# Designs tried in a protein design chat: VH-VL binders against Spectrin beta chain, non-erythrocytic 5 (SPTBN5). Part 19

Target 1, 109 residues: Spectrin beta chain, non-erythrocytic 5 (SPTBN5), of Homo sapiens (Human) (q9nrc6r3533to3641)
Amino acid sequence: TPTMEGSLEFKQHLLPGGRQPSSSSWDSCRGNLQGSSLSLFLDERMAAEKVASIALLDLTGARCERLRGRHGRKHTFSLRLTSGAEILFAAPSEEQAESWWRALGSTAA
Key: E = the ipSAE of ESMFold2; O = the ipSAE of OpenDDE; V2 = 0.75 times the mean of E and O plus 0.25 times the DockQ between their complexes.

## First folded at step 11 (VH-VL)

Design N6b (framework fv_anetumab; at its last look DockQ between E and O 0.65; V2 from the best seeds 0.00; counts 0 for: pae E 5.0 > 2)
Fold by OpenDDE, look of step 11:
Structure N6b (fold): chain C 109 residues (1-109), chain A 122 residues (1-122), chain B 111 residues (1-111)
Amino acid sequence: as target 1 above (109 residues)
Amino acid sequence: QVELVQSGAEVKKPGESLKISCKGSGYSFTSYWIGWVRQAPGKGLEWMGIIYPGSSTTRYSPSFQGQVTISADKSISTAYLQWSSLKASDTAMYYCAREYYDFWSGWSFDYWGQGTLVTVSS
Amino acid sequence: DIALTQPASVSGSPGQSITISCTGTSSDVGSYNRVSWYQQHPGKAPKLMIYEVSNRPSGVSNRFSGSKSGNTASLTISGLQAEDEADYYCSSYTSSSTLVVFGGGTKLTVL
């Protein structure tokens, strides 16, 4: 079971159903991957307490792709859920982006 | 419909203790953060802290850490703000507010109590 | 005390458009789309007017709009009306020592 935790930036690209989001700027979060679930928290403290996550993403059937520097951020990858929602992520380094991509890829698809 | 109802105005003396309340209704009380906001007379809004009633997790502003205690009784959908020893400088309007957030829908204090006026004077 | 920076006051005539700025840092406004705007009339509790930088809750007039650029968020009120006269506060999530920070508030006067 893949696990991963770390700081990320995220950007809502498509909402469930493929709808356009009302805002499309990059935000900061803390990601916590546990099995087929990716939880997003506003900060490390919230993540550590595992309370009041801002998102609990089911990765079942999801797709994860590297973006290779598109969308105004380096070290980026996208996560498309079966709901049609798509979230872009940016890691602090290329190494971390690769780790996230591999971890998410092993869970998704 | 969502509603936050706060306890009535308080008139206290320095050194006295006080506990004011905020009762939520019309929603799942344990699923949303409740925040407390202070507004001194003629001044702006000050974030004091928040509590998640579902777990009793509490966070304080550094300015209010150790100065007040935030708690909740989820059995009666009520949040509390209390002082062990009031000071004149605690004179202010105190609001409770529900912190709503959703990954797809946003984040905000979407519902507010009517406020509790606390007056501390000799 | 730490607060987001707002102008102390702004004014406009009925029908005009005014903008209120809210400047933070890379730890709050600059890092999150968790910027909200609140309207407060004298003796009343604050009312949510804008959330997530630019979204309006149900019942809020479309005369109110929000935006953000860098570390500065902005509230724009178009077609100014007498009833808009109030104090306006911005707010943001922050990863600093506090979780939520408010602006100092802006008094809007309708001339």
Scores: ipSAE 0.082, ipTM 0.768, lowest interface PAE 1.9, mean pLDDT 90
Fold by ESMFold2, look of step 11:
Structure N6b (fold): chain C 109 residues (1-109), chain A 122 residues (1-122), chain B 111 residues (1-111)
Amino acid sequence: as target 1 above (109 residues)
Amino acid sequence: QVELVQSGAEVKKPGESLKISCKGSGYSFTSYWIGWVRQAPGKGLEWMGIIYPGSSTTRYSPSFQGQVTISADKSISTAYLQWSSLKASDTAMYYCAREYYDFWSGWSFDYWGQGTLVTVSS
Amino acid sequence: DIALTQPASVSGSPGQSITISCTGTSSDVGSYNRVSWYQQHPGKAPKLMIYEVSNRPSGVSNRFSGSKSGNTASLTISGLQAEDEADYYCSSYTSSSTLVVFGGGTKLTVL
């Protein structure tokens, strides 16, 4: 079973190397955290079958921070990868944002 | 370089079976979704479904669930669309198209096959 | 909803700019950057012109641009040329039972 899973919105804040994207907006996915890997899927059916993830993120050395509604969404947190990339996430509720933050923080030790 | 080459036009009778193909080349076939799109004569585009050839995972539009079978043979880089029993209403142009999501660059539906015309008449 | 609404036709003169609209809901347009635009000339396969609302694939003229406001995405063609005369389809991903949905199409006539 995964350490954490559920619906998320995400936004590319920084690209690998710390570069800013030319444009950025929120999109939706299903997240699945297992071990130190975060998989993102297009929809709930693909997430349930664990097939064709749109991203497989290695969280080794990553840092996770609560943002509490920064960047035009509520229930937000950030994930900064060792590549210099930074992804913002928004959860459906404050409770889920807290759960994600705790799970990601303990995983990315 | 990237190409999707579809099988030739088909003229069939109602009740006959049919399997049309879409062969991908110039890229890693198992790393991209292949979608099928129908266009009835004089009508718009209808998305039918997709397959991920690497795992054979298939998803259908509700309008086409149970009406066709989407499959792939990754050993020959080919996706298929099949009917067990054609109807006259299946007369249409059928396109395959490659779908790619680059997490950092976003969605890209770059390449389309040339189309396969299927005509079903008495 | 599952449907994307486009005008049936639009026209313009060479050199002018025109826009084609694609209206959906918050779940398929408004809240997400999932809209693509396709050009289809008669008898030809569709060609991707814009993806993720505003991105142009390599080889697509910068006369084509995309934008979104609320639940409406727009394709703008500047400096109209005769070769732009075609059918244009928007598409989006919906979270319901359909992975991709197309709009009904818009016929662009260059006068």
Scores: ipSAE 0.059, ipTM 0.677, lowest interface PAE 5.0, mean pLDDT 83
ESMFold2 (binder alone), look of step 11: mean pLDDT 89; pTM 0.922

Design W1 (from T1 with heavy chain S108Y, light chain H35A; framework fv_sutimlimab; at its last look DockQ between E and O 0.49; V2 from the best seeds 0.00; counts 0 for: pae E 4.5 > 2)
Fold by ESMFold2, look of step 11:
Structure W1 (fold): chain C 109 residues (1-109), chain A 122 residues (1-122), chain B 109 residues (1-109)
Amino acid sequence: as target 1 above (109 residues)
Amino acid sequence: EVQLVESGGGLVKPGGSLRLSCAASGFTFSSYAMSWVRQAPGKGLEWVATISGSGGSTYYLDSVKGRFTISRDNSKNTLYLQMNSLRAEDTALYYCAREYYDFWSGWYFDYWGQGTLVTVSS
Amino acid sequence: QIVLTQSPATLSLSPGERATMSCTASQSVSSSYLAWYQQKPGKAPKLWIYGASSRATGVPSRFSGSGSGTDYTLTISSLQPEDFATYYCQQYGRSPPYTFGQGTKLEIK
């Protein structure tokens, strides 16, 4: 069973190598954290059935920070990967954002 | 170099069946999702179906669901489209296309075959 | 599903002129999932622009893509004879169905 899962919105803030994307927008997904890997799925059915994810993120050496409602969404946090990429996430509530932040932070540490 | 060669097109009557093949070479076939995209004469492009690299996931245009089946044989580097219950509206040039996906770079069809013509008429 | 509308349907210009064509989505899409294809008569489509603004290998620098959200543009700064073709935009979304615009035919005046 996953350490943490739930609905998220995400936005690519920095690309690998720390490059700025030419444009980006918020998308919806379902996140599934297992061990040091975070999988993103299009919907709850895909996550439960393990049908192909849209991303599989290695959290080894990653850093997770709370953003306190920046970038046009509430309940936000970020993940910075060792590749230099950074993804922003928004949870449905402050409680869920805190839960994600703690789960991701303990895994990334 | 990447090559995709379609075959199996032809003339069939409405209600008939046809199987298209796409022979792939020049890349690790099993590592790529593959799609069929069609183009009716004088018209634009229409995505038809996609299959994952392993063959475990398939996706279809609504108007072909239940009639068309996409499949692959990774040991033969071949993509297939089984087309049943064909209609006049299915008349088109059918392209085999390789899907490129990377979470950071995006999604696109980076290589296309030259197409095989399917004509459905009385 | 997302509908892509290209405009104009036909663009008649002379070599040396600047061409501009648009692709408008029925709802906001990520620019990472927007591509442009070039197709010449009797030939298969070729990937031309990916990620809304990145040129595919071998695409001349006179081609540029731009846009975000719902509005995307392909521009050719100085038309060459080989540029006369039909151009299609496409979005992938997070999953199929994938959709193409209806095409803009760029032809010699």
Scores: ipSAE 0.086, ipTM 0.655, lowest interface PAE 4.5, mean pLDDT 85
Fold by OpenDDE, look of step 11:
Structure W1 (fold): chain C 109 residues (1-109), chain A 122 residues (1-122), chain B 109 residues (1-109)
Amino acid sequence: as target 1 above (109 residues)
Amino acid sequence: EVQLVESGGGLVKPGGSLRLSCAASGFTFSSYAMSWVRQAPGKGLEWVATISGSGGSTYYLDSVKGRFTISRDNSKNTLYLQMNSLRAEDTALYYCAREYYDFWSGWYFDYWGQGTLVTVSS
Amino acid sequence: QIVLTQSPATLSLSPGERATMSCTASQSVSSSYLAWYQQKPGKAPKLWIYGASSRATGVPSRFSGSGSGTDYTLTISSLQPEDFATYYCQQYGRSPPYTFGQGTKLEIK
């Protein structure tokens, strides 16, 4: 079972059902991948406590794709959930983006 | 039904201290960040302090840092605000408010108490 | 910190009229972090709009919120007697301090 943890920026691209989100800004979070679940936290303290996550994303049936040269961020990848929701992520480096993409891809498959 | 009931307000002299309490019911208290928001008589709303659900993180308005302490006892479903070195400008109705965040809908204060009045006067 | 400025400070209108009030931020705010509250004299504030454009439970359809970046608007299509109150906008940002606008008092002409 793949695991991954690290700092990310995220941007909601589509809401569940494929609806347009009201916000199009990038925000910071801490991602924690455990099994088929991706937990997002606002900071490292919250992540360490493993409480008050801002999102718990079920990756079952999800699709993850690398993105390059789009959306105003480097080292990006997208996560599309079976709900129709799509979240864009940006990693601090290309290496980390690749690691996230591989981890999320293996979990979602 | 979610309920928030503030208490502890009263008249105090400048430099004095007061501790406010907020009794919460109708929800899993420890799962929510809680805040104090105040409103001076005839004025607008001003955020004062926030504490995370676990109590591990606290945040304060700059003007109250070092004087006010927000805390919580999750076993008692109670939020507190210890106010020391009170000033005239701290005079206000103090509301207890529950913070809510949903990844898909955002942040907001979804429930508020009726407030407890703090009057700082010589 | 982000400063929210509401305009006008006072809005005097009659029932049936359209009301429009503005909330301008000193810097860009995510729509997901922008909320509006209604407050009547002697009462606690009530959540009214969240995520810039979503109506809270029980809020009539004549209320609408819109905007992005630094400019947000609350509109009431046709004022009812019970709508006369003070409205506050509020932002969360990525972290505290949370700030409120100074409020727009909607009063009956």
Scores: ipSAE 0.200, ipTM 0.785, lowest interface PAE 1.3, mean pLDDT 91
ESMFold2 (binder alone), look of step 11: mean pLDDT 90; pTM 0.917

## First folded at step 13 (VH-VL; framework fv_anetumab)

Design X1 (from N6a with heavy chain W107Y, light chain V100Y; at its last look DockQ between E and O 0.49; V2 from the best seeds 0.00; counts 0 for: pae E 5.0 > 2, unsure alone 71.2 < 75)
Fold by ESMFold2, look of step 13:
Structure X1 (fold): chain C 109 residues (1-109), chain A 122 residues (1-122), chain B 111 residues (1-111)
Amino acid sequence: as target 1 above (109 residues)
Amino acid sequence: QVELVQSGAEVKKPGESLKISCKGSGYSFTSYWIGWVRQAPGKGLEWMGIIYPGSSKTRYSPSFQGQVTISADKSISTAYLQWSSLKASDTAMYYCAREYYDFWSGYSFDYWGQGTLVTVSS
Amino acid sequence: DIALTQPASVSGSPGQSITISCTGTSSDVGGYKYVSWYQQHPGKAPKLMIYEVSNRPSGVSNRFSGSKSGNTASLTISGLQAEDEADYYCSSYTSSSTLYVFGGGTKLTVL
């Protein structure tokens, strides 16, 4: 029973260690928040199969912030991991962005 | 320890059927996609398609859709590439390769089989 | 439709640096994700050398590096050695179409 699940777009803003990613484009995914872990099904193959190599993001100590619409999307929030990675998310609606933000905020320590 | 072991070389005549194999070991076979890549003599690599053995879901390159069949038998950790009627133009080396996906590293073929040479001649 | 263009051949002397380019025919490289590079010695299977444009798998020499600018990805081999003589292929992936594409390959000759 996920705490939050749904369609998102994401953009890798920073990689682990604070490194710049090779691409700044937005991609589609389905997010699944379970406890302190966020799973991303990063394309239709991964989403359909729910394979063991699904991205699993540890939210312990993470920070989640609503954005002012930077980076060319509406309904956005950011997730900064303790690894130094930062991921931007865009939800389909403001209501969903708020729901994600609240769910992620209650999960992050 | 990850290994992909392919079936041996084949010499066939036009019109014959053929099914070549790729056996995976040293990892969870059903958890990774397996791709097939063709290399005609003296030519480059061509992606043919990919299968997820856990569900048998397949995706073909448009150039190979309808030309070959990709399948898997997860009970023996083996993927297959199959022709119903070989042509001389099917003469090539065929590789299987394991697709690896990681959120930070993306998609790549990290382990390759040794190749199966298929020769089709009269 | 989808194509990656590489020079047919490049050459260099031991100790030199060489660069192999991989250019999309439209916005392919610029729009594609996860550019990878593979090395293939004669009679052998390809080996993954670079993934995600610039990252090296464990066991690959740091003499191999990758980069991307616009529609062109580049593989650079520094301190060229005789063992580097091989064919090199770039590849790209697009998640929207679940499509892999390989470049035509570049034959590297060490003089």
Scores: ipSAE 0.085, ipTM 0.703, lowest interface PAE 5.0, mean pLDDT 83
Fold by OpenDDE, look of step 13:
Formats: C-alpha cells, sequence, structure tokens
Structure X1 (fold): chain C 109 residues (1-109), chain A 122 residues (1-122), chain B 111 residues (1-111)
C-alpha cells in the first residue's frame, strides 16, 4: 500500500550528475510513493498510453524541500536525489503539497 | 546483441495485400515499443506508428491511420506491418525500430531493422 | 501542425566542422524534448547518433555533438571525415500529441 498517491506536475531541474536538462517545461504525472521508492506515471502529455513510460526514483538519501511558489507554479517542492538529480514538483493544492513534502521527507530520512 | 531482423523484399501489384515482419532478439521483446518508419525512394523518413508487444497497444501517425495495420506476436518476438490493398504510392523502404525510453533521457529509436523494400507496380 | 525544418544540404572539407540545424515550427516541441539525430548512409538503415539533444550512445564518435538554442536544435560534426557523408535526420517526440516527427533530412557532402 502506497504511503502517498496523487496527481503532480514535475519539472526536471538537474539530471543525474548535476547536468542541465534540455527543457524547463512542466509536465503532468501521477505519483505513487511506496517505501523508499517514488513511481511516476506519465499522463497523456507525456505519453500516458506507454506502459513503460514511468520513472522509479530511489529516495534513499534524498532531500525534499518546499519551494512555495517558485518556478512558475504554486504549491511546489523539490526532490534532490543522491545521484545529483533534482526534480521539481507542483501539487494541485497547498494541502497536497504539504502532504507530499511530509511523506517524501519521512521516507527519505 | 540487440537485433531486429526484417522479412525480405516484396514485389506486389496494386490491390494486393501484404504483411511484412520484424523479429527482435537479444532483449525482452515485450518490454519495448516497436515503431515502423517509411522511406519512399529518394525521400525522407516518415514515422508510421508504434506498438507495445506486451499489450499490443498501438498508436498511428495521422497520415497512416487506417492505411496500415501494425500488430505483434510476442510468442515469437515479431512485429508486423500490413496492408489490405496496396497502392503504387506504397512503394518504399520500411524500417522497424526499437524505442528506447528513460526518464532522464527521453525517447529515441536506438536499434533499427535492416529494412524491407516494398515495390508496388502494375 | 508540428514540423521540423532542416537544410536540404550542407558541405564541408575533411577536418572542418559543420553544423546541421533542426528548427521547430510548433509550440508542441517546446523545449525540444526528446530530440534525436540519425545518420543514414545510402542503402543502409538509420543509426542513432544523438538522443535527448546532446547525448551520444555508446560507440558513437565524440566528433558528433548536439545542442539546442531556442527553437533550433543543432548537430555538429567536428573533424569531418569522408565516412561522415550521409543523410542526417532530426526527430522529436511531441508530448501534446504523443507522436513522433522527423525532419526533412540533410544531405552532408564531404568535399
Amino acid sequence: as target 1 above (109 residues)
Amino acid sequence: QVELVQSGAEVKKPGESLKISCKGSGYSFTSYWIGWVRQAPGKGLEWMGIIYPGSSKTRYSPSFQGQVTISADKSISTAYLQWSSLKASDTAMYYCAREYYDFWSGYSFDYWGQGTLVTVSS
Amino acid sequence: DIALTQPASVSGSPGQSITISCTGTSSDVGGYKYVSWYQQHPGKAPKLMIYEVSNRPSGVSNRFSGSKSGNTASLTISGLQAEDEADYYCSSYTSSSTLYVFGGGTKLTVL
């Protein structure tokens, strides 16, 4: 049973190794947090019909911070992985953003 | 070790049906999308459509929707492209290609078949 | 409607550097996500040379590099060699329509 699930927007801020991504656009997904793993299921804007179009993020050693309205979206938070990758997320509401932040923070700790 | 092997060249007449194949090996066939690309003589690459053999989900380019049928038989790791009634304008080289996807790297076609030449003439 | 525009042809002498542009004409390719470049020699299948704008698959020469500026992606070939003579195609996956599109192709001639 997931500890957290819901719709999110995401934007890659840094790729593994700290590389700059080629795009700064926000995309939609559905997040599913189970244990130390966050699964991102891409929606129609990111080829939701593609069964393999998901990301499985290992949260071991990760850091999560609230951004609170930065980067052109409301209800935002960032997830920095030990790989050096950083993903920005935007939740549909402040309440959901807080829930995600708490859940991810607890899991990563 | 990944390899896509396509069926041999075809010479057909207008109105005839045709089904060409693309067999994958060296990887989990059901875990990767397979695309088909047309290249008319002396012309560029045209994306036709794509199939996920694991579920047989298929998507087509608007230009090829209803014009061809893409299918797969996962039991023999083979994808297919077929026409019910060929036209002279279907004369082209047809390639299958494996789609690679990674959350960090996006989409690309990393392995290609050798191509199948289809010639349609009266 | 989405389209990727490439020059019909480019040329260069051995040892030179050449650049092939790929310009998007639609907002559907915003940010130029998932831009790939393919090399095709006469009578051969295309070969992936660059993916996600600037990444090289293993086995691809470091003479090939990719970049992006605005709505234009570029493939640069340094230290041009005779074997580089081929057609080059850019490609993009469009998130809005979940479709792939290829550029018109560029014929590279090594003088």
Scores: ipSAE 0.301, ipTM 0.825, lowest interface PAE 1.4, mean pLDDT 90
ESMFold2 (binder alone), look of step 13: mean pLDDT 87; pTM 0.911

Design X2 (from N6a with light chain K33R V100Y; at its last look DockQ between E and O 0.66; V2 from the best seeds 0.00; counts 0 for: pae E 3.6 > 2, unsure alone 71.7 < 75)
Fold by OpenDDE, look of step 13:
Formats: structure tokens, C-alpha cells, sequence
Structure X2 (fold): chain C 109 residues (1-109), chain A 122 residues (1-122), chain B 111 residues (1-111)
């Protein structure tokens, strides 16, 4: 069971059903991958306490792809859910982006 | 069906303590943040802070940190705002509001209490 | 920290369209995606009119719309009616020490 935790920026690319989001801004969060679930938190403290996650994403059937610096951020990857929603993520480094991509990929498989 | 009902108006003197309440109903009280907003007479809205009743985790605006205490009793779906020693400048309308967040819709205060007027004068 | 600036007042005649601006200054990237607008009539609690820049809650008139360009969010009220006379506040989330911040408010007068 893959696990991963770290700081990320996220950007909504597609909403569930493939709808366009009202904004395409990047926001900061803390990601916590446990099994087939990715939890997003506003900050490290909330993540550590596992309190009030802003998102609990089911990765079953999801697809993760490296973006290689597209969309105005470096070290980016995308997560597309079975709902049709697609979220773009940016990691602080290329190494972290690779780690996230591998972890999410193995979970979604 | 979501509703926030606040306690009644208060008339106090400087130096007195006060605790006002906000009771939620029609939703899972422990699953949503509750915020407090101050509005001085003739002035704008001021965000004071929030509490997550499920864990009692609180976050304060820097301007109100240490000035008030936000708490909650989830057994009766009630949030509280309290002062240990009121000042005349605390005279204001105080609103509680439910903070709604959806990952796909963002943050907003979607339901508000009716407000509690607090008057502090000698 | 983020700061939101609104005009102190705006006015319009019935049937007209008016716009209220909310300009932010902040180091927070993406913070403006969480801009909300609230309407407040005298002696009443605020009411959510717009969230996430441009989304309208159920029950809110389609005369109210929101947009954003750069660091400025805008609330547009079309077909102005007497009942629209109120104070309007913009608000935004920030990842800084302050989680939420309100604009100074705008008094809308219907002439």
C-alpha cells in the first residue's frame, strides 16, 4: 500500500462531468496519500491532525500523468478521476513530483 | 432546513465577562466550521475566527487572537464566543455563520445566524 | 496578508446595470478563486450571493453575477431593483495568518 505526504499546489482543470471550472488559479495544500485515497489539507498542522480535510479523493480507476512543466508551474502532474474531474498538481521539486506520480500511479493501477 | 440561532441581545459594563451562543440545526454540526463575524455600529464585517466542532480546533484572525475565545459543545450543536473582560469598543453586532467548503466549489459562509447585539457601556 | 478594497458607494437607477469591484493585494497565489459576495440589508444578517468568484447559490436571482480579471473581482447586478439597495461585501480566503478577509463594503443606492 503506497503512502505519500507532502506540500503541493493544486489547480482544478476539469470538474466532475468534465465541466470547466470558474477559476484556474493554483492553490497550496498538503497531500496525504493512504491506500487508494488522497486527502488534501490546507496546511501541515491540519494534515498532521487529520482534521477537516478539504478533499478526499478516491483514486480507484484514476489516471496520473506527468505534465513536465506545463500550465505555468514546474514539476507538475495531473490526476484524472473516474468522475471526469481532473486536478493538476505541482510539487516543490522534480524528485517529489516523480515520487507523487509513482505513488499515485501504483495506487490507481 | 439549515439554521443557526443565536442568543439574545446583551447589555454589559466594561470589565464584565460574556459568553454568547450559536446553535446549529438541520445539518451535521460536527462536519462544518462555524465562524464568528463582528460588525461595529455603522461599520463593515470583520472576520474573527472559526471553530471545527468535530475536533474543537480553532483559528483566529490576528486582530482577535487573545481577545476572545471561541468554543463549541457538539453534544448540543452549539458554538460560543466569549470575553473575559469586555471593553466599550466591543460594542457590536456579532454573527455566527456556517462555513461551507466543497473542493469543487470553494469556501463560503452559506448560512448565518440572526446576530447578537452586544452593548458595552458604563 | 490579503486586503480587499471596494468602492465606498455606488448608485444606479431601476433597470440599470451596476458593477461593484473588489481589488485584492496579496502574496497568496490563487487566493482570489475563493472570492464570495454577500448582501446585507439594514438590520439583517449578510446573505451569500456569489461564491467562488462566479457561482450563484440556489435561490439567488440570476440578476447577480460575478467575475474576475486579474486581482479584481466584480459583482454585477443587472435590472437593478429597489430591493437591491443594501451593503455588499466581498470576501476571500487566504493561506496566510488570516483565513478569511472581508472587503470594506459598498453601499448600493437605488435612485
Amino acid sequence: as target 1 above (109 residues)
Amino acid sequence: QVELVQSGAEVKKPGESLKISCKGSGYSFTSYWIGWVRQAPGKGLEWMGIIYPGSSKTRYSPSFQGQVTISADKSISTAYLQWSSLKASDTAMYYCAREYYDFWSGWSFDYWGQGTLVTVSS
Amino acid sequence: DIALTQPASVSGSPGQSITISCTGTSSDVGGYRYVSWYQQHPGKAPKLMIYEVSNRPSGVSNRFSGSKSGNTASLTISGLQAEDEADYYCSSYTSSSTLYVFGGGTKLTVL
Scores: ipSAE 0.367, ipTM 0.817, lowest interface PAE 1.1, mean pLDDT 90
Fold by ESMFold2, look of step 13:
Structure X2 (fold): chain C 109 residues (1-109), chain A 122 residues (1-122), chain B 111 residues (1-111)
Amino acid sequence: as target 1 above (109 residues)
Amino acid sequence: QVELVQSGAEVKKPGESLKISCKGSGYSFTSYWIGWVRQAPGKGLEWMGIIYPGSSKTRYSPSFQGQVTISADKSISTAYLQWSSLKASDTAMYYCAREYYDFWSGWSFDYWGQGTLVTVSS
Amino acid sequence: DIALTQPASVSGSPGQSITISCTGTSSDVGGYRYVSWYQQHPGKAPKLMIYEVSNRPSGVSNRFSGSKSGNTASLTISGLQAEDEADYYCSSYTSSSTLYVFGGGTKLTVL
């Protein structure tokens, strides 16, 4: 049973090494947080079956911050990885954004 | 070295069934999606659909949904494209391709099979 | 969900630079624009030349470069050579519909 899961939109803000991406736009996924790992999947069925994840992110040492609607979405937070990468997330509601922020913050430590 | 080897050319008549194959080697076959791409004579590339051999999960282009069956046998590292009843309009080159995805570097088809020419004529 | 428009043909003389365009319908679709480029010689399988707009796979000549401006991606071939004569396809993938789409293709003729 994951610590947190649900629908998210994401946008790559920085690549590993702190590089700017060539193209940056919002995309949809299903997030699954287990321990210190965040898995992103294309949709709910793939997440439930744990197949074909589009990302498996190690959150050790990561930082998570609330963004309050910057970058064209309302219920947003950021995740900065030790690699220098940064991902922006948007949740379907403020309540879910807060839940994700809290869950990610406790895991990153 | 990653390699995709497809079955040989086929000459068929309308109404016949057909199953063509794509065997992967040099990588973890069950860990990558395999796509099928059609190219009619003198025409461009058309994405048909993909399969994840680790779970047999498939997705089809709307244009090909219900027209073909994509499957895999992970025990022999082989993906398949099948027709139950061929039409003359199915005459084309068919490629399999491995989907590369990295969250940071994007999507692409990084390795392609040599193609299987399917000719359907009376 | 996505349509990619390429010119039907382009031409250039040996040693020149040419550019092939690939125009999408919108960068604001609910998914990424993962633009890649493929080269296809007659009778051969496509070969990946550029991925994620501007990255080259190992073994691809640095004469091939990619870029993007607005909703248009571009493939540029510098120092044009006879063996560059081929068909070129752009492609994109969107997570909003989980579809992979190819452009219509561009025939490059080396004069």
Scores: ipSAE 0.186, ipTM 0.746, lowest interface PAE 3.6, mean pLDDT 84
ESMFold2 (binder alone), look of step 13: mean pLDDT 87; pTM 0.912

